# Ledger of designs, part 45: VH-VL binders against f1miw6

Target 1, 251 residues: f1miw6
Amino acid sequence: MPHFAKPLLRNIITRNLFNSIKKKQCLQYLQTLRTLQYDGFTTVYFGETDIPESLVTGEDFSDGYYMPTPTWCVVHAGGSQGWVPWKYRMFLRDELCIKQEDNLFFEFCDVVKKAYGKCAIVVKERRRQDATRPKEGKETEAQAHVPSVVNLTSVTCCPEVAKSYGHKLLTLPSPYNYLNPLDSAWSSLKWFIINNRKEFCLQSVDGVYSYQYILFSDLISKGIERINLSKWRTITTKVRRWENYYLGKLS
Below, E stands for the ipSAE of ESMFold2; O stands for the ipSAE of ESMFold2 at other seeds; V2 stands for 0.75 times the mean of E and O plus 0.25 times the DockQ between their complexes.

## First folded at step 20 (VH-VL; framework fv_izeltabart)

Design j2 (at its last look DockQ between E and O 0.72; V2 from the best seeds 0.76)
Fold by ESMFold2 at other seeds, look of step 20:
Structure j2 (fold): chain C 251 residues (1-251), chain A 121 residues (1-121), chain B 111 residues (1-111)
Amino acid sequence: as target 1 above (251 residues)
Amino acid sequence: EVQLVESGGGLVKPGGSLRLSCAASGYTFTDYYMHWVRQAPGKGLEWVGEIDPSGGNTNYNEKFKSRFTISLDNSKNTLYLQMGSLRAEDTAVYYCARDYESGDWSGMDVWGQGTTVTVSS
Amino acid sequence: DIVMTQSPDSLAVSLGERATISCKASQSVLYDNKNWMNWYQQKPGQPPKLLIYAASTRESGIPARFSGSGSGTDFTLTISSLEPEDFATYYCQQYYSYPLTFGQGTKLEIK
């Protein structure tokens, strides 16, 4: 019998246990969310998306040999009440390693407290490789799949900060994309960019980068504005239908 | 006048593929979710899935997700259903429908005439 | 999946009389004090037509003789005085949970 049969069986068991842990995390997330909603917490989804400059300019680098263009990170939040009445933030990815907004999450928690009262703040678990540890290393089931509250790449989301404002910070497990309405909002923003970018395009005069940024920020601002309250109510309602599906399926 | 017109139905052998089209007119295509719903001969209605034309987001009946793909072309105001690995059980009239979604309720308020798919040897 | 079960499968009634059609969901479709279900009418050779949304609210252009009632798992469509154009098949549909599901239909025929 080939010796590779033993490593295959271990891989199958490890993957099944990882999936079981993620399903348990999802069920716990949904149960906690529904308890908080019953207790009067307003649900707010806080997150980020990447917008490469090539999406805005329309330049084609599909052959894969060109240097990548800069990527922008947009940070915002919303829910069934629409976008939070908080100015979205936009960071150049180069600046994320050098510059970080230390008080951003504090400010956010204060704004949503004033707007909605106590909130259940949902942050998506940022998936890096579908696991907390590399697949190549040895794993323990508990260590590899321990639930945790994780930060956005651009913002530190501390549970104690949320708690100090009367909020509860929740982590949405990464493989459950249907449960995050921000994903739909970000897709709509990117769709708007693709379909409207020529109206905001200027050739750089004397190569000044700031002219492009001015048009870029206007394009993003208009795209976010187009995702109105009605759209937010629609996408959060559709997310709830997935929540109901998973609550039935996983319980 | 809001209208939805399906096309692309026909006779297909088991295991084959077919792409259905739904041409939309008389409204702003990107403002409404769009659905595919099917009805087997003498049977009731079965939801296949939906798509948001303003962002491309889809929600499928898991029964069909592995074999059916919903897509669209906003420049043509056209919705598509790509069907693969077809079975005799997929024989049905396929409707496209526009969904009015308010956040407090929804309803498929405009339907096409349907296009017939027959899967037979 | 939420199963929507209608009764009866068919119903024969005379013009001018009342018809009632029942729909039972396999689990509650009530959320935030709203019932997430609709009624549709389908005449032979035609696509479905939305009649009632949110369990009890008539769609625009639907005559007042159509009404919906019920909550949670048990719902009723009532046609108070049947007209010739009302003979069709009626479907309930839930949108509380994915996948969206329809009842099997109730065929309303002239007695």
Scores: ipSAE 0.749, ipTM 0.907, lowest interface PAE 0.8, mean pLDDT 83
Fold by ESMFold2, look of step 20:
Structure j2 (fold): chain C 251 residues (1-251), chain A 121 residues (1-121), chain B 111 residues (1-111)
Amino acid sequence: as target 1 above (251 residues)
Amino acid sequence: EVQLVESGGGLVKPGGSLRLSCAASGYTFTDYYMHWVRQAPGKGLEWVGEIDPSGGNTNYNEKFKSRFTISLDNSKNTLYLQMGSLRAEDTAVYYCARDYESGDWSGMDVWGQGTTVTVSS
Amino acid sequence: DIVMTQSPDSLAVSLGERATISCKASQSVLYDNKNWMNWYQQKPGQPPKLLIYAASTRESGIPARFSGSGSGTDFTLTISSLEPEDFATYYCQQYYSYPLTFGQGTKLEIK
């Protein structure tokens, strides 16, 4: 029988069934992660955060009832070994709506292989993908066995790419925020931005107007540097305590 | 010398609220998580929660999460515990403690002297 | 939650004698070949003090008469020759899992 080319339709489920599915996914994630760690895989958390320009400038937009703040996306990775020795990436969010960055995940997998050997690469599940239907009129099933991928808004993370470098790609279920140490690292980066942004501003004047320049790249770079190996080890140790909590609670 | 000094304890009626403070000195405040731990009269130690001064991230004992809030003011090197909806069972000495993390072990390596909260009509 | 159960609740020991305090975790606190638990000492009217970390390693300034042993679920604090300043309450504490939990305490009294 011909395979239906229709997109995945939304199904109505109860809150209790949804929670049960996510509990099972979390337990499977944790058990797999611990097996990989036992087998000598280095755990690496790969992810992104949004930095609105208002956070950097300190500006409160008052009477712009339709003025959205431009937003930057920072992509990086880290774990108990610190930040991966890979240059973080910055993208302007509206440029990302055009297309995702190709081959970045390939580059990342090569770098972490050379730095750490085989890795368990953890990426946070993106809930929007599960809820978003494909565009109408573009629904043609090309291959029945296309591998599943995990997408950040800026990067496509393919399990087969990870496997080709000897890595394993894991998806962290979305409601379990305590299990992602990168969230704590991002909070520390944003804290650094808020408390240090004035030191990265330059004043310039012409004959009529004054202008302020922001050394944004330097600010972000310094903020990432301040999240050192000791901080990463603290963050990952605390995540492990949450992992142990959930392994006990959900099993 | 590393030093932690709690304050803000006192007598409060059931259902009331109270804010405890912990002033830290002698080290880089933002480099260490900070804990609150309490001890009811004649009883053992009970962990309340912890906070990261360099990002505001918190981890709570679930038992207290709905009534207690841990916060801080980095400009004053001060940790706070906001306690609401207080009950007689919240009567205790409240300690702040610094979290030491080596990667191979963790521990509360520096403690304050504690501040006493009494919840009584 | 991991329950840490100490035995005995109180103990009276003569000066110069050996004191032994046990602590049992409701589940293993062993990870990566390390035991994620500590011992604290609390003298009357004082805050707790970190005594032994990682089950068996003395904190700086702790006398050699204090030793910790055990692994997994069963742990022991030993004071090899009791001194007058050792009368206190002793707590084991796990940091393997949230919430962090302490044993109920063992009060050591000089007989």
Scores: ipSAE 0.790, ipTM 0.921, lowest interface PAE 0.7, mean pLDDT 84
ESMFold2 (binder alone), look of step 20: mean pLDDT 92; pTM 0.945

Design j3 (at its last fold request DockQ between E and O 0.91; V2 from the best seeds 0.84)
Fold by ESMFold2, fold request of step 23:
Structure j3 (fold): chain C 251 residues (1-251), chain A 121 residues (1-121), chain B 111 residues (1-111)
Amino acid sequence: as target 1 above (251 residues)
Amino acid sequence: EVQLVESGGGLVKPGGSLRLSCAASGYTFTDYYMHWVRQAPGKGLEWVGEIDPSGGNTNYNEKFKSRFTISLDNSKNTLYLQMGSLRAEDTAVYYCARDYESGDWSGMDVWGQGTTVTVSS
Amino acid sequence: DIVMTQSPDSLAVSLGERATISCKASQSVLYDNKDWMNWYQQKPGQPPKLLIYAASTRESGIPARFSGSGSGTDFTLTISSLEPEDFATYYCQQYYSYPLTFGQGTKLEIK
């Protein structure tokens, strides 16, 4: 069997530089977050999740012989005060997968300003396809101070819009999923869907497409309501324990 | 009343595996995170991890994360600890405990009686 | 990991006397003006029992002779007048940071 070539060793070195950069970004994120919290900013986590329609129906038809199962994108926000008092948004992925809502973030910033005053708005980073390896020296200079903010797939999150409302937009580095309480909220929503979907499928099938959406929307609404203030305080408290862990580990 | 009952302990050879169970009753199972905590004979308490029954979210002591898996069955109000690649130092009484969260404090307010795992060749 | 260090490892005290157990955290467990640590009592052959939470608040059903004090890194459990049922091992525990950690325990024995 052939030995590993020099390009494999170069890939290991490049991967280690990327991991080191992500660790610095995480420490900077946590330090900034704690400074903003000390300065009276309310922390709000803004994000999205995908819910394939097959999760609701339980259908497992083979691809190619049936139409593809649609996927829904749910956009919401929350924190230690519970869900933001903002109507969550639900998009069919195909309808809006190429056309993000620009004014939605503007509306969101206005709502959280009215509800909480100045906020630290946290959005999960998306890994860019081509950011990590052109040259090692060049990467070091450019990457050290370049913002790693990218938009959600459904919403453009403009830092200048947040700033115009007195908010600060923060990017949570993508490898650190324990630091995003929305991931726990989304897991609880999907758990609710799986365990309660039968209660929302009690209608005869004469208008399958439109009636399924109505039933699906009611199921999602009830699932979000079930994730109450107590649940939000629990998951944000547990995220804080991970924040404290990483602050100790990385500093 | 609120009760937690562990089972599934026993003698296991090094390198083997074992699944512990914790049956919960007297409260709404999905409202509370659940912990596993162990105690070697004559020694102190060591936290293994926790799970959210209403979503499956877990937090592990990294010491155990590669070898132990916490799971549950909501239809039976039952918590599980799947233990693999067992070592002699895993010999302990294993407790399940309910996590009480007020937002301003947390605590393990209800504990089971424990089940004993012995890892010996 | 946050190390919780108890002192002494064991303590022999007569009935009716005061017992004092200390717990030192390797870093502060203070957040939002609250101390994120608890005390547990464990009698032989039994699981632990929550005694004091948030450093100083007694759990329901815990007698008034138990009190907790301290802040930040230094904490104290005091039993003002020992009763026979108080001879047990006592553990402090922090929940400020993962992993959750316990002190090594302090065994309280009858003199």
Scores: ipSAE 0.830, ipTM 0.939, lowest interface PAE 0.5, mean pLDDT 84
Fold by ESMFold2 at other seeds, look of step 20:
Structure j3 (fold): chain C 251 residues (1-251), chain A 121 residues (1-121), chain B 111 residues (1-111)
Amino acid sequence: as target 1 above (251 residues)
Amino acid sequence: EVQLVESGGGLVKPGGSLRLSCAASGYTFTDYYMHWVRQAPGKGLEWVGEIDPSGGNTNYNEKFKSRFTISLDNSKNTLYLQMGSLRAEDTAVYYCARDYESGDWSGMDVWGQGTTVTVSS
Amino acid sequence: DIVMTQSPDSLAVSLGERATISCKASQSVLYDNKDWMNWYQQKPGQPPKLLIYAASTRESGIPARFSGSGSGTDFTLTISSLEPEDFATYYCQQYYSYPLTFGQGTKLEIK
């Protein structure tokens, strides 16, 4: 018999270490979040979602064009007080790969400070690829991109910037997606887009980025408005039930 | 007049599949999460899961998550429960219920009459 | 999972008398000074009906003879003077944590 037992033992040991690390990270996140809430920090979830062009156009997948597939990235934030009073941002994915906007996070921290005082700003952990990460940087979309590769966070969130405004930046561990109410908000936005796209679609102009940006901006603005304070309170209450579940299970 | 009407129950063999429906009327369907709750003969109530009609987000009782799927059709104001790999212990009356969420409390404030699923050889 | 344990499993009580039903949670359901649990009534052949929310607040249209009390892990439903329509099965239910769970039920019968 070959060395079948050696690879299985290595896999079990590696999996056990990974599970232990993720469990510890989740417990640390939840305990830190509850401590900050007790200390009077307002919880704010800051994040992004991708809106592929096919959501609006009805899933056009013509690979023979040799053109990038358009995907819009929406950046916003919210919590139990509703959407933060901050104008969301909308980018084409190309802009995110080429041009970093550090001013965005500074502005965000200032806005939430003025609105709520000190905040616990929660950002979802970006998915990590395997050990072959390029030394050029964290973002590699501009050099090598295949359609099946998952895009990462579009905004650089610096902990020291948050600290300078009296905030605390928290990272929500990747495998615990039930703990992010933004995921529910993004699903509701996409639902709104699918059900209202006929109202916002113009067919007389073909494929101009500036025109499509205007169309998507109006549609997204209306979709965000539709997700009101009552909806946010429902979503955050349901996330708290998951928080309580994981605090019980992981302890 | 708020009404919830379940249908699709019946007799099915172990290992089989069944889809239950819950037709909603008298309110704005997309404003409320919806639950499935079951009750085995002579037994208590057991929560199956819930769904947000305005986004499709679901929360499941993990006991059922691998075998049951909650979905909906907003154009028909209808909630579905797809049940697979059915077992004898899945024999129950299945209720749909509307979720009320105030921020200070939650409750299942409107229930359907239920539909009966029987799993037997 | 949070286990909700009711006692007794059944009660036999005369019309006009008091009934008391207990519910114990396997862990505290108190959050933000609120108890995240409800009471439901279920008559034979009917779906459940919400009676008491947040441990102690009556739902609209529920008679004053129904009251809820307790906090944390120990809760009580009291019916001060039983009427014929009160003979049913009563369930407590927590919504503090997923999964949502119900007590096993307490059947209230005529003596």
Scores: ipSAE 0.812, ipTM 0.932, lowest interface PAE 0.6, mean pLDDT 83
ESMFold2, look of step 20: ipSAE 0.798; ipTM 0.925
ESMFold2 (binder alone), look of step 20: mean pLDDT 92; pTM 0.946
ESMFold2, look of step 21: ipSAE 0.818; ipTM 0.936
ESMFold2 (binder alone), look of step 21: mean pLDDT 92; pTM 0.949
ESMFold2 at other seeds, look of step 21: ipSAE 0.801; ipTM 0.927
ESMFold2, look of step 22: ipSAE 0.767; ipTM 0.915
ESMFold2 (binder alone), look of step 22: mean pLDDT 92; pTM 0.948
ESMFold2 at other seeds, look of step 22: ipSAE 0.789; ipTM 0.920
ESMFold2, fold request of step 23: ipSAE 0.817, 0.793; ipTM 0.934, 0.921
ESMFold2 (binder alone), fold request of step 23: mean pLDDT 92, 92, 91; pTM 0.944, 0.945, 0.944
ESMFold2 at other seeds, fold request of step 23: ipSAE 0.775, 0.811, 0.794; ipTM 0.919, 0.931, 0.929

Design j4 (at its last look DockQ between E and O 0.92; V2 from the best seeds 0.83)
Fold by ESMFold2, look of step 20:
Structure j4 (fold): chain C 251 residues (1-251), chain A 121 residues (1-121), chain B 111 residues (1-111)
Amino acid sequence: as target 1 above (251 residues)
Amino acid sequence: EVQLVESGGGLVKPGGSLRLSCAASGYTFTDYYMHWVRQAPGKGLEWVGEIDPSGGNTNYNEKFKDRFTISLDNSKNTLYLQMGSLRAEDTAVYYCARDYESGDWSGMDVWGQGTTVTVSS
Amino acid sequence: DIVMTQSPDSLAVSLGERATISCKASQSVLYSNKNWMNWYQQKPGQPPKLLIYAASTRESGIPARFSGSGSGTDFTLTISSLEPEDFATYYCQQYYSYPLTFGQGTKLEIK
């Protein structure tokens, strides 16, 4: 057998194993979700999106210093009932996000319990790619790799916390992004920001440069409000059509 | 008056590319998903995909996902279908259609007149 | 994919008479007690027109002679007294699951 042929066969077998694992995870997720819905659990999608300040201000690195803009994180939740009646959170991506995440999930579980009763809380499975650090080392256990695009959950979602409020925490497999209506909501929010940021801008008169200042929280708040109950019902209905597709395909 | 007008159809050789347009008027473009649907000569209707003008999210018939791209220009109220690696079987009339969604039902309530794509040597 | 199969493929009927068109889905399209399927009419050289949504509800402006019935997998479109403008091709369509799929069509012709 040529040396070249052996590595190609191992790659094909490895990809088949990863595909089988992800397909099994998706089918298990869908079957569990439908069982919980039948049992009267309200489905709530909990997650976050990253909004770089450059998206909000319209500024970039054209000054020649290559200064990266900070990235804001928006944490919210929604479903076929609309946005959860919970004040979304916005904060900078830093070490403080990790500490705040522990407290946020407890509060979230209490709010949705009071609003809806028992919930199936869906959180997207994500693997983060650390683009700003050198590789720490080789994945000696041959762990699967993912694309560089990351929708991070900055909140630590503990299954035991959810259970203590009568909820069930579900993890949505990452390759199946069509199954998360929050992704559509986040895209609509970012679209709103891009198309409306100048209406919320302030300008400084300092020097020869024009600053664009935005009432950041008000812009985001208006974008969230724009994604109303009708929009939520639309995107959850379209996600259901994907659920039905995958249930048929993977069964 | 709500109107959808497709354009950009024509003759193209196998393996070629073509971009279809759908100009929308008479309603708030960003409030409705938009579909592409095709109909081969003497055949029935086949759904290609849909897009959300207020966020760019797409849902494709997996049959076309690797060759066709749906996109928008909201400043022109225009829907696009970029078609690549065209085959003779892609010969069809291509319609754009507006999606009505109430949460309890859905329907393509407004259609354009269609534009004809012919893939032939 | 959910296959929507219509019968007959064509139907010749006299003016003023009743026409019935059947549509069978390869899987149930019932979810939350709603049937996620529609009927469309298409005249030659024209785009389709939405007639009936949610299996049985007429779209605004559609004459009362059009009615839809059925549930789950079996659906029927009925035209109670045919008029000249009703001679067209009729399509059922499901929106229960992606991809959205249409029936092959039933051509209604003048006898």
Scores: ipSAE 0.792, ipTM 0.925, lowest interface PAE 0.6, mean pLDDT 83
Fold by ESMFold2 at other seeds, look of step 20:
Structure j4 (fold): chain C 251 residues (1-251), chain A 121 residues (1-121), chain B 111 residues (1-111)
Amino acid sequence: as target 1 above (251 residues)
Amino acid sequence: EVQLVESGGGLVKPGGSLRLSCAASGYTFTDYYMHWVRQAPGKGLEWVGEIDPSGGNTNYNEKFKDRFTISLDNSKNTLYLQMGSLRAEDTAVYYCARDYESGDWSGMDVWGQGTTVTVSS
Amino acid sequence: DIVMTQSPDSLAVSLGERATISCKASQSVLYSNKNWMNWYQQKPGQPPKLLIYAASTRESGIPARFSGSGSGTDFTLTISSLEPEDFATYYCQQYYSYPLTFGQGTKLEIK
């Protein structure tokens, strides 16, 4: 038998096992979410998106010697009640990685508790977590284990922090993008930026860099406001139709 | 007056492609999702998919997702349906429709007159 | 997919009389104490027109002779006193789950 035939069979078997695990995780997620909703938990989707500066300026750079333009990270949350009444966070990315901030999730849990009471906080599984482990066994680093922790690039989301406020932290499996209304909200924000960026340009040349940053923050703020309660109710209703589809398909 | 006007229908051979248009007027185009719905001769209604003009997000009937693409031109308030690999069973009147969502109910509250696609040798 | 099954496929009724059209969903379309289904009317050569939303609420401009009832899986459209313009095909439609699906239609004809 040729050597490539055996590795191909292993790849097919590994892919089918991975897909089966993700289907079970999705069904478990949906069943847990519906149980929490029945028990009076408010669903809140917490997440982040990247906005490259080139999206705002309209310029596109590509060369072998220059770094690309900076990328902004926006962290926010919302649901059928609209955006959480929490000031979104915006971080500038550059050559150095944005460092995680544990206090931010603590603050977030406090804000949503005050606004809605007990919440089901949904965080999208990191895309890198979809890769299969190259080697099984006990692969631990520096004994720094945080079980069931879900990380964004900017925020550590600890289940015990959520539990201490009466919340439940849920992880949405990565391949089920139809189940996260925040993805639709981010697309609408980026659409707003593309279509309105010229309206936020300065007419003066004296302090371009300072004024440009101020107008960029205003552009993002206005884009967030444009995604109003009516829009949130629309996108969450459409996500629910996908939830019902997957509950029927995977049961 | 809210109006939806489809165009681009016609006769096409099996395996061919066709792009339908739906011109919208009389309302804020970006505030409403838009649907495509088809009706084969003498048959009932079949949902094709929908799109958000204010973000480009789509939801497709899985039956069509590999052959049909919904897109927009917001500068023209126009919805498109790109159809490829057409088959005889795709022969139908194609309607565009405006989606109304309140959070408590939903409905296709405005429809165009439709455009006819005929797939035949 | 949720299958919406209407009965009868066609119905002949005299002017001024009552017509009743049934729609059965293959699973419940009830969520949050609301029924996520609609009724549409389609006259020959015309697009569909929304009649009833949320199972029982008339759309603006729809005459009071149209009413919808039912819950969960079983729904009914009633026309209390038929007018000549009511002879059309009627479709139920669920929006509880993707894909959105329509019933096969009920053709209402003059007896």
Scores: ipSAE 0.809, ipTM 0.931, lowest interface PAE 0.6, mean pLDDT 84
ESMFold2 (binder alone), look of step 20: mean pLDDT 92; pTM 0.948

